# Designs tried in a protein design chat: VHH binders against Uncharacterized protein MJ1408. Part 1

No score or structure here was measured in a lab: all are predicted.

Target 1, 350 residues: Uncharacterized protein MJ1408, of Methanocaldococcus jannaschii (q58803)
Amino acid sequence: MSREANPFKKMPTILMPDELMAKALRRGEKVANEMRQKELPWLLKARFVEEHKVRTIASVVADNLQKVIDKTPPVRKLPKFYQEMVEVLVGIDDFKKSMGAFKWASELVRKLGNEYARKIRKARTPQQAGKLRKEFVGRVKSILEQIHPEMAFVAVAREKLKDLPTFKDLPTVVIAGYPNVGKSTLLKKLTGADVEINSYPFTTKGINVGYIGEIQMVDTPGLLDRPLYERNDIELQAILALNYLANLILFIIDASEFCGYTIEEQINLLKEIKDLFKAPIVVAINKIDLVDEERVKEIEEKLKEVGIEEILKISADKDIGLDELKERLKKIAIKEFLKDKDAENKELEC
Positions, changes and structure headers below are counted from each chain's first letter, unless a header gives other numbers; antibody chains aren't numbered by Kabat.
F is the ipSAE of ESMFold2-Fast. E and O are both the ipSAE of ESMFold2, at different seeds. Each is the mean of both directions, binder to target and target to binder. V2 is 0.75 times the mean of E and O plus 0.25 times the DockQ between their complexes.
[cut] stands for letters that were removed.
Atom coordinates printed by the task and the answers are left out, and those that the model quotes come from them; centres of patches stay.

## First folded at step 1 (VHH)

Design b04
Fold by ESMFold2, look of step 3:
Structure b04 (fold): chain B 350 residues (1-350), chain A 126 residues (1-126)
Amino acid sequence: as target 1 above (350 residues)
Amino acid sequence: QVQLVESGGGVVQPGRSLRLSCAASGFTFDDYAMGWYRQAPGKQRELVASISWNSGSINYADSVKGRFTISRDNSKNTMYLQMNSLKPEDTAVYYCAKGDTLYPESSYHEDAFDIWGQGTQVTVSS
């Protein structure tokens, strides 16, 4: 993934047609006033003033539009996680179409600026020079109004995309499970440090990122902590973008049910995640210190019936089983990360 | 002479709302970006929100996104900050700020704004 912060954060403010035109006209008049101070014959001064006004207006407009293009990353060269998020939040095709409109307008305004500057140099009267400049301004206004929908679209897209998270290119474990099963306690114990909070669509809590050496741990409050069937297709697609990040899913079960959800409810959430995600799943049965061994065995049997092969028994509060959990997570996440890297390299070679 | 006068601060319980206003004079208001800064005790001043000259671009600090809304009324030379779901961490002196440039790029750096008002106190406590 990118080594910079969110690459869409660098997108400049998108000016609407009237805003951009007003900016260009103000700068053009400033330049015109400076040129009027030159000691030149009357007609030559008029040509000079109007030519520089036209070139300045053309440059302000064209450079503003081009800057948007230059500061916007090419979507198809981003990791698939970001491509999926762009598709979900704004639509890749419409985004690319809008960038094309900016390029078309920028190039056309620059071409017209050169064309009108040449005509102004040949003006026979100051009035003809001024008329040519006014005509140029009218054509620029028309071009900007033609792309007004695309400018508005990109402004909205910028607001949606500037909050996308950045992840390190490391083996990644995504933590899932109902609220209060012990996820934050476990994350703190496993990583040994405070987590970094990052924005993510469809949650106001963000996501928490921590590390076990070179393993990136991601806790997903508000994402993988409630039934997924309640969500519309767009929201679900944003959640499923985590498939492009997760090398391994760590699902936490509260053996005691003090979290407020029965074991059957917790296993139903696990089934939903298993059906929707491609990464292998490790289940940690947490809070084993609060229940007897018979109950833990019953839970383990139910997990095996669902198809879970990797089951660990822990207590985050009592530091039971955490070292084995760390080692298992590390081994599986690194293996899956390397497997995904090999597959990605084959796709990119073509 | 540029003047910025904030109002609407006060003491409020967590979860409540306040609306700040900034009355501007002494410059052409609708040529400039405007912003709200805050300074908590013992902390450096930070940008809370900024708004372009015609409201076409808006930037928020991550800590206030979804809770605060900046707006402006160029006909009244006034900027607003609607603060919903207030938290104790929002306790600070809030400053209205005028952008340094004629153009609308929203900025989250102190150098983007050259003049601040006197500030209005917002205190969120139970």
Scores: ipSAE 0.000, ipTM 0.107, lowest interface PAE 17.4, mean pLDDT 83
Fold by ESMFold2 at other seeds, look of step 3:
Structure b04 (fold): chain B 350 residues (1-350), chain A 126 residues (1-126)
Amino acid sequence: as target 1 above (350 residues)
Amino acid sequence: QVQLVESGGGVVQPGRSLRLSCAASGFTFDDYAMGWYRQAPGKQRELVASISWNSGSINYADSVKGRFTISRDNSKNTMYLQMNSLKPEDTAVYYCAKGDTLYPESSYHEDAFDIWGQGTQVTVSS
């Protein structure tokens, strides 16, 4: 499998109108100086110098604007996780409007460059050629100032989007549960030492990504480990975006309550997550080595009352039940991944 | 260190084809426009073809349009020039050139391409 990267990492630095014009003028003057070295009659040289200056300025400006368009992915063709991130962080409609402004300006600058270059080739005096070039530069400056708000918007958008996490296009299990229920121990046991820590815009703790073969395991410390009412709006948006990543939720319950939360508190968190996510849920009752079998049965009965069909009994510390858990996670995650892939393809056809 | 290495030149009969390759290293290939130039005996160096970073903008000299095809494979850092229906007038040293922007200018401008290869000889003779 090829690796996938954050689709926005390749966005170029966005130059503001003055910066882009300065770059274009410096390049144009360099070209003008080189053209002045040619052995030509004075009028022909003047026309040659000014024509190439105009063509160079036009190409530098238009190419820079086009580069932004070409290196920015079309949002509506991205996986839905990234579409949701764009909506939350910057707004899809404003982003699309700004790309349209870049395209319009790039095309207009190219058109004007060609028009003025033709006029300069027919100039009767060096003064006329220079005046035409100055007029062209003024029109380019005006075009850039007209799209200045869109250029500023894209600059801010780039800063917000360039550090989004990279997720592979694989069956994905998102892990949830209170702190200290054994999530990190279980993740390490299931995936080994291949856990990656990635930044995530809505939390300072980042996210942990690991793999069981071709299954992507994701743990989001600080997002799925406390009640919803404790979440601000930004955290809630980050949680909702995970719906487009998650093929399966693995919720971990600490049977011993050593984590500091009662079974009822843990089940209440499970209910909240069940209401927020479309993905099916597998519950792992962890730390079964610390409680008797009657307690585990009681927890199972409460989970069935909540509507949980898939329940496994494990001890991450004692390596109990982990092989069965791996197999169940793979089966369900792959099935749900293939369903989502088929639904995604049908959307593109319509 | 930026390097451009041309290959595929040679001596061929009129009407035959050649495929030139330019292997690039030392820079991010898919950030730049690329071009092919040629210099015939006693002539100035002229742009033959140019191609944008994504192959979306391609220009040809009038003398080769319809006969030559420029292309690039960004995964291999390589640019190509397929030269069909070769004529004796195509005899020249062909140079690979790296631009300094994503797109070539609309004119044949040598300063638009800032790094040049060593060249490969193409000779078309009976």
Scores: ipSAE 0.000, ipTM 0.320, lowest interface PAE 11.7, mean pLDDT 84

Design c06
Fold by ESMFold2, look of step 3:
Structure c06 (fold): chain B 350 residues (1-350), chain A 126 residues (1-126)
Amino acid sequence: as target 1 above (350 residues)
Amino acid sequence: QVQLVESGGALVQPGGSLRLSCAASGFTFSSYDMRWYRQAPGKEREWVAGISTSGGSTSYEDSVKGRFTISRDDARNTVYLQMNSLKPEDTAVYYCAAEIGWTPDEYLHTSEYDYWGQGTQVTVSS
């Protein structure tokens, strides 16, 4: 089934002042040439031509600016995940300010177009009509230059936002753990299909999205697979935005340590992720086929000491414990998803 | 419950100064553009000043430019209006208002605001 589009993908290309003005002038001249075909006395033709040129230029400029507003989703009405991503990548205040500038300029250009069109219809000479049109064009150029910084800002924002991942509004499990603990094998076995790779800030690997029925599974290579203290504040905020997506964290431990990390290192990463996320955590002890039962029990006891209550023992390679894991993930993720929905409804009622 | 409460209105002499405050509660103050309006007896409410959510952009009606200064303190959920060189024509009830801020200040109709305060009286008389 097709995935919903990123809400920012429909944003139009942002023209800079000279580009937009050039487009408007070309369209105005085309209309002027069509109006010159009319059989009118010389003064009336000059008035008619210049008036329609002004109205066309005003409409092209104002409509272009308004289309940016119309095709940009209002940030406050987006799911909280996207709100946080806008804050991290561009800044919500600056984004709102820039949309205000587009609206201001669009309305002012339209107002001036009407004003100058009326003045032109009363011009006493063709020269006066042309002078009024040139004055109008100059004022439009000035208005566009005044909002040039906001136009440039929105152009950059569009490039950053158009590639954000799309997520369905479904119970969501975020997978974490060191590289080579078996995350990819497990995800494939649980979902049964190829996962979709999506862009995400601060990782070149992207994120993997797959599904178990109505459960959205998200694997974040390069994000939650190493200690987080090395990241700057902006990068960390992008990672923390996953709090608004995750209903459950699935942390994978490699019991064999063949992944290259000791159990102590893996548990230390688990503690960091536990501190960052408010969602409950299920730990899957993977590769149990490569170690004896006593070792698995030792790992389980260490996990209980750090406060983990939901522990599953699996082997992704040998298909051991996967059905039980799948059912446990569904139960918890749906429960937490419904809790979040209830909390959101109560906030709206308050 | 959303509330905007203005304070600081008083009787002052021409040339005097006054600082108005508007304390907000019940909504995420930092997400809203804030504005001041005033209404003199027998007149419609008129826009006076506006300030963006970040506090970086301010705007003023022509007759108060250079005399009035709008500011905000997001830590205290409060917007201020410093009024200097007061004139008798500044006599009015002053209101604060909050909304999303997509519309330029000059074009925003009073019915489009999400929240309004109750007003504070400013009287400039000798």
Scores: ipSAE 0.000, ipTM 0.096, lowest interface PAE 18.3, mean pLDDT 82
Fold by ESMFold2 at other seeds, look of step 2:
Structure c06 (fold): chain B 350 residues (1-350), chain A 126 residues (1-126)
Amino acid sequence: as target 1 above (350 residues)
Amino acid sequence: QVQLVESGGALVQPGGSLRLSCAASGFTFSSYDMRWYRQAPGKEREWVAGISTSGGSTSYEDSVKGRFTISRDDARNTVYLQMNSLKPEDTAVYYCAAEIGWTPDEYLHTSEYDYWGQGTQVTVSS
């Protein structure tokens, strides 16, 4: 199975009880009108018309509910990134329970349709046949009303999940650092002019996706650009889901501190990100054109003290060091991507 | 040993018909929802049709609804895909899958695996 697509984009619209019932009744009446054209004795015609109306209504309702189930893959079949997003946005257990209600209702409606069709074939009068059909419709309405909360839950879940980002199955670099350290400028310089914006939980700006050849670059405004201790547990879980996407973290330091954050504050953010992610980290010391070489060396020494081994010195504005950075990012990201693919292949082998 | 074997793929003219079969062995066939998927060259694998246990409910991708019919024969452990009014866009390798699907308390079934066949080629061309 491809891991490039958001499978929830294919979920059908979830109809509420009155909407689904209206759809079924319209189709039932269409079939009834077609059946009325048959040349049959008065009572047999009434039985035939009402029986086919019941079977059609049952099929429309049951098949609609089953289609939702069939077009929604179970969470266990999803890549781990999407599994984490389902837990964060809706809750896996509640989702499973709600989908189970769809299955239950679909099967019950089909069973009732068969039962009432048989009763209608034995009706002694057209009025009895019509009464049985009305009783059946009432039972279906009651079943749909019983699962109305679960239908509403799945409708909300669909709206939240269909907007999750779709990532290509490529080596991926996630960019981090305080606002105004040069992230957007660097992303444009490395990938070209066009950056695709995608929704992501807990950020109104979404995430920015760009490419260096076959390397997927992801910038996360509002996620990895401020202290993580300010986040609640659910927000942290959404940030941690990036572990299943990121092959490499690129952390950007503003050597000049013109971003409004001291080097110490920037390194504290780096340490928080290092503690949360398994991916290796490359640090780019940006804006080196605005500070002394001695200051850059001091920053580099501080970074080595906290365990950073991959350090690049750049100026995004002045196009300094970008070719070396690009080559280093590609090399590391591809290496880590292939390592992850080996682990996934072992998991998928039968 | 679990096995799903698709057959019936062929070269067919536009407007023609084919029936695909998927023979299953090594598991309790009647306990599984069965599905057909397809994958065109260079494209993602996509869902085509599904049928619930015991043939209770069927569902179809919008582009094939009305043209394709899924069915199952539990006595022969076989699922079928009848394809009518075939179009060049239907050209793909078609895969059979046995999937547990959504059940109440589904997390208790994590020890059971989904099963996939090797695929059968369907080509629709002049």
Scores: ipSAE 0.000, ipTM 0.406, lowest interface PAE 11.3, mean pLDDT 83

## First folded at step 3 (VHH; from c06, 15 letters changed)

Design c06q
Fold by ESMFold2, look of step 5:
Structure c06q (fold): chain B 350 residues (1-350), chain A 126 residues (1-126)
Amino acid sequence: as target 1 above (350 residues)
Amino acid sequence: QVQLVESGGGLVQAGGSLRLSCAASGFTFSSYDMAWFRRAPGKEREFVAAISTSGGSTFYTDSVKGRFTISRDHAKNTVSLQMNSLRPEDTAVYYCAAEIGWTPDEYLHTSEYDYWGQGTRVTVSA
C-alpha cells in the first residue's frame, strides 16, 4: 500500500536570525581561508578574500530563505482538507505574509551581495575592502532581524503542520461512535491489514487509517467519540475539516450498551455528527449477538425517527453482517466521491 | 529549483575503472560542498567521498581511499568520481549529494544533505 506524504513534512528547519547569520559567517570564513591560499599581491588577495566572503554569506542566507519557500506547498493549491487545517492551526493570511517576507529578504540579500561584491572589487586598500564587507554583514543582520517575527511564525507553523495526517485522494469513510462500541475491531475486520495510527490536532490518541481495496477507512478516537459540547471553537473547526475528507460517515451503535453509554446517549452523539457533516451516514448496530431481536428493532425505529436511511445490523466479533456492510460502504463512498469530483471539474470549467 | 543528475554508471569487470559525473543546476555551485554516497543491495546508503567548495579538501571512506578520486569542475558545474581498481563490493547505486556548509564531522551523514540525485547503478563483475 502506497502512502501519501504530508505536504508540510518536507518543510526545512527554520533558522532564527542569529542562527542563520552564524551559519553564514562560519561558511564565509571557511571560504576566506581557502581564498587566502591564492598566489596574489597583498591588496588583490585582500579584495579577493573579502569579495568571496560576501558572495558566500549572501548565498547562504538567500538560499536558506528561498529553500523554505521552495519546500513549502502553496496553500491554495492543496486539497481543501489541508487548506482548512492551515487556516485553523495557523491562519492562511499570516502564513502567506510570512512567506512573502522570506522572499523579500532572500531577494534583497542577494541584491546587496552582488552590489557589495562589485564595490569590493574596486576597493583601493585592504581596509576599504574589509569595511565594505563589515557593512554588508551589518545590512544582512538588520534584514534578518526585520523579518524575525515572520521567521518565528513559520517555525511555529512548521511544528503544527508537519504532523498532519496523510490521506490519499480516495473514496473515504470516517468511522464515528463512542469508545468501546467496536470501532477498532470492525476496522481491523473490514480492512484485513494492520491499521496505522496518525496524529491529528486536539487528540493524543491519533487517528487510525486502513483500506478496503481503494476505499480509505478512517477511525477518529478522541475526535468523533464524545459529545461536542466538550470542545472549544478551534477544536470544533479542526473536527469540521473532516468534512473535506469524508465521503461517508459510518456510525457505530453498541446495542448492548456495554460500552457504558445508553442508546439515547449514542443517538444524541449521532445527531451532533449528523448536524456537523455533509456526508451521508450509514449506521451499523453492533453487538447484535448480545441482545434480542426486539431490542434491535427498537433501536432501528429510533434511528429512522432521526432520519437515518441506511441501517445495518452486525456483530464485528462474530463476523455477522460484515460482507453486506462492506459492500454498502464501498457503493456509497464511491458514489459520493465521484459526485464531489464532478462538482470540482464543473467549477474549473467555469 | 535544485537538480542533481548522475551519469556514467554501468557494468565493469573487477580491476576496471569507471567515471561517474553529477551535473548540478539551480544553485550557486561554488558555494556548495558535494558528496557521493552509495547503497549496496540490502543495505542503507553509506558515505563514499566528499569535496569542499574550492576542491581543496577531500574525504573518503576507508574502503575506497587510494582507489577513488572525487573532483569538481566549476566551469561545468559538475562533480565527478573516478573509480579505479573496482571490486565486486563496490557494486551499488551511487548518489550525488549537496549542501551549503557542512557541520564539522557530519559530512558522513545522509541527514547533513538536503539535495540528492536519482542515482546511477554500478555493477562490478568478478
Scores: ipSAE 0.012, ipTM 0.304, lowest interface PAE 8.6, mean pLDDT 84
Fold by ESMFold2 at other seeds, look of step 5:
Structure c06q (fold): chain B 350 residues (1-350), chain A 126 residues (1-126)
Amino acid sequence: as target 1 above (350 residues)
Amino acid sequence: QVQLVESGGGLVQAGGSLRLSCAASGFTFSSYDMAWFRRAPGKEREFVAAISTSGGSTFYTDSVKGRFTISRDHAKNTVSLQMNSLRPEDTAVYYCAAEIGWTPDEYLHTSEYDYWGQGTRVTVSA
């Protein structure tokens, strides 16, 4: 098992009230049929059958609800990145409220099961025992219908959360830039063959995760590759969650403009990302083999006007400048990672 | 009455392929998780493969991973098991099973499933 495995993958399928009740009734009838084979006096057999049916139904319902609680991680104890993703995708308060409803219902069904089992032991006729069991079933149905909205909410939440990406607790570099600026080629060159593709909300392309030793490299196709002003508020919140992940932003500029975007368009995207993210930014001017030195210098001057001091000149395709880039990324990402850990320790001391 | 009916079993040489089908009736097929189990003579039933209601999650025992593929067809109410590269140790009676709602960790237990087929025999000769 990965220590970084998605904690929501273990959440069970969430049954709706009718589905859970049907399962419980089938299991209860199976037990009832087995108990009917006992050689007992007529009234004692009726009590025994109905009592075990009630106990079985109560256990199936209560155990199913409790299992959802037990297999669901406590959100407030997750790293902040995952807390923000839960807030964006489902809402933390509503999620906690729904878990409370499951707990309440589970405990109440157990209590009623015990109460009705005791009443059935005192039944004077088989018909009275059967009536008590039917009454118990009716009350369980009512409890499940009362929490139906919370059951539906958790079912939707499970579908949204089960595919969240897993990130290691390592110094992390997030790569940004327009499509076709060379991000994927650069990621492959820097990390080698061990790039993983993971899902991420609001992109069908997922994210690419690779490693340079202890440095986690994250490429975000579909997220940080177009103007952010085109995003709705929920989509932007999912992008903002990357602030809790990123120790450093690596922004890639295509000096040749063959990517289909002008230098001005690429710098405008850089400005938006700079405003959005708290992490420091390193800019790599890529494809320098395709342009002359004067053009690279012009781009460098424009970057300095934006406030970028960390500028490297590379060609991912020609393996130019990659060793220097790798060392620079490592130094900055580790420094920022350790700074974040010091801040986290100070907060916990309160 | 709930019915699960397996078909497609038979005799096949090692290295061969076979496709099992399970026809389901008497319940809303799209609401059920489905699984295949098998039983060799003198053994208990063991888990082979499982598929979620949507078909988006599949699970396999290690000995069949990469060789067997589970799939489902909601239009025809069937679940299928494509078995490739068959080995003599795959010889067993194969059972189809169904249940509303299981956790990934509990799909491999026979007690999780209330509905079972009668089984179809698969024999793999050396």
Scores: ipSAE 0.013, ipTM 0.424, lowest interface PAE 8.3, mean pLDDT 85

## First folded at step 5 (VHH; from c06q with S31R T53W)

Design q1
Fold by ESMFold2, look of step 5:
Structure q1 (fold): chain B 350 residues (1-350), chain A 126 residues (1-126)
Amino acid sequence: as target 1 above (350 residues)
Amino acid sequence: QVQLVESGGGLVQAGGSLRLSCAASGFTFSRYDMAWFRRAPGKEREFVAAISWSGGSTFYTDSVKGRFTISRDHAKNTVSLQMNSLRPEDTAVYYCAAEIGWTPDEYLHTSEYDYWGQGTRVTVSA
């Protein structure tokens, strides 16, 4: 599946049992009224009216349930990012079980509709035909109430999943670092274009998306800008889903410490991100115009000690080093994107 | 009893504006998807605009994009259609429609909706 659109946007509104039953009964009565206009002997008319009412109710209910299945992508065929988000927000197994309940109910309602339609065609009186239709309706109500928990579960799941961000299928760089290290300034300088704001779980600020040519740049305020140990397991899993989006991490260090965090604190955050993410990391030492060369070299040595090999020195405010940064980001992100595409193809072949 | 009552129609010069309103009652408004359709003389009803029950999704026929805006007000149980830059081709009776649980991409079909208003006439003169 493409990363260009949120695959859950197509899910229909999930109706509760009483809502779906009411809709089906309205449609059944509309059809019944149309059939009553036919000139038929009274018993045949009663059979005809009740049969078509049953068939209509069955199809409205069964088709509604089946449409939820049809408009919900198979989770295991989704890009890995969306698979992880389903697991974090909803639970893949419970989601699959609920889809199974929809399928079971849809098939059973359709089967009962056919059975009751056949019985109605053989009714001896209009009263018997009406009784059979009422029995059918009662059984459909019972089936819907039996799957009520699964309907409610899918309704909640839809609300959580329909707001997931849409990403283009492009080489992607995710920006990380403490607040006020210059991430937003750098993103604006590198992309120049309008930044798109997208929702993301566990942050009210959303995520910012911009572009350098065909490179997708993603800034993650509220996600990768504070110590990850402060997050619960669910939040941490949502952060880990970014592994399937990011081809490269750009971590920003504020050399001046005016952001309010020491170099040691910033490097500790970097180490946490390095441990959690599979993508390679490029570190940009920002605000080099505010510190002397000796301080920058000290920071570089600390970064090499923790295993960072790609280090660039910049000032976003002063437009220093940005051209080299752009070229390095593009080269690495494209290389990693192509490697990930090849790995995905080989996994699908198994 | 379910009722949809349109208002705000009238005669307007080309390039002018009108705001249509649809007052809804007799159902849980916050659960219903709403749409506007129109019927030009001698034609069938055609889709104009739709808004999801939450207000999170809006859709427009191509000929009205950028000129018309659909909105809903849950406190007043109303759906509105702001029509700007009106053209003679917009002349029609405009109908409000409602249904619970339309599927995305099915909002275009008149058969999707069981509840309809009586319509309000919009005439745009050259």
Scores: ipSAE 0.433, ipTM 0.809, lowest interface PAE 2.6, mean pLDDT 87
Fold by ESMFold2 at other seeds, look of step 6:
Structure q1 (fold): chain B 350 residues (1-350), chain A 126 residues (1-126)
Amino acid sequence: as target 1 above (350 residues)
Amino acid sequence: QVQLVESGGGLVQAGGSLRLSCAASGFTFSRYDMAWFRRAPGKEREFVAAISWSGGSTFYTDSVKGRFTISRDHAKNTVSLQMNSLRPEDTAVYYCAAEIGWTPDEYLHTSEYDYWGQGTRVTVSA
């Protein structure tokens, strides 16, 4: 079953207090102008106009705040990948607290609207009706200013979250390895030319997503292509979120070292990724057309010493070994995907 | 006060092009979502195109998709509608609309917009 879209793309634009108040006052005046057309005695007309203005202002403000809540998914009900990204980018507790402030303000404005509407119906003069409406507006402005920090927080959170990548709920292979080992060429060969670039935190190149049938392939330039010790804690947390996405890691080694990194450097990166991720690792020794069989065997032996059990020998450029690689990736990714689904279901049953 | 002034309408032969402009004043243009609606003779206003306050999202009705392009210029406080490959059924009065507080699934309803221009007429001859 696939995921539709980034759940945060449906969030409305978050208005600041002055913007929301101005919108509410405009709509209140439009309703007031319509009510002024009624044929009523002066006092009764004043009550009628001010009451409808108050009810309209209250509804515009309260409904706007409630709409933000309604269009924002509960974070704890999202897939773990999205939960981790919310924690990294904004903080789940602060996000939840801010949504609570919207709810509190929406309910309070609605309550005050009803209270002031009742008071206005009992006003003895048009001046008192107008004074009550002005008092109501002042209290709404105060409530909005009180939650201004939460409104600003949610506005920033929306900007950070709306561009998160969309992933289908499919068996997923994440590709890793130094730059120029052949990751992009291999991705195109395995999935075809239809590779999409998606945004991801801490990389300006984004991530590349492609498919082999119902297997989701993800390449992460700028994320899993350099030593992790170069990352601060926030960047590392964003990389760790890939644990919730990856069912299998495909690590690519350039046997020729033309990528600019020695086999030892490439294996050191592999060790870091192995320690960081829970998913099993398949290693593809790429560019075997550029080295002799003795060198490939030597690399294979070093990989076995590191604990790599699944090793494939390929040349992406020469279409060598790609069919076997494709079949192996599918088999392992599907197996791990089904295991993860079973574990998630057992946790929810508790 | 807020004003939206459309321009660029006129008479054009089928297959031709027109560029509509909407000059906005009296509000913080960079915070407002903008839209074009049109009304053919004897019909209700219908949604044509919309662009978010940042310019990052655009939407089009199916009948104009691929032929019309909405854009905005924050330096000039204008929204434009480039209309290519015009057809007789595009004949209408075109209205510029503005509102703050965009909801992605509600942009096509006239009730979402408080500010409207007076319209500019586009006539496409068969």
Scores: ipSAE 0.363, ipTM 0.779, lowest interface PAE 3.1, mean pLDDT 87

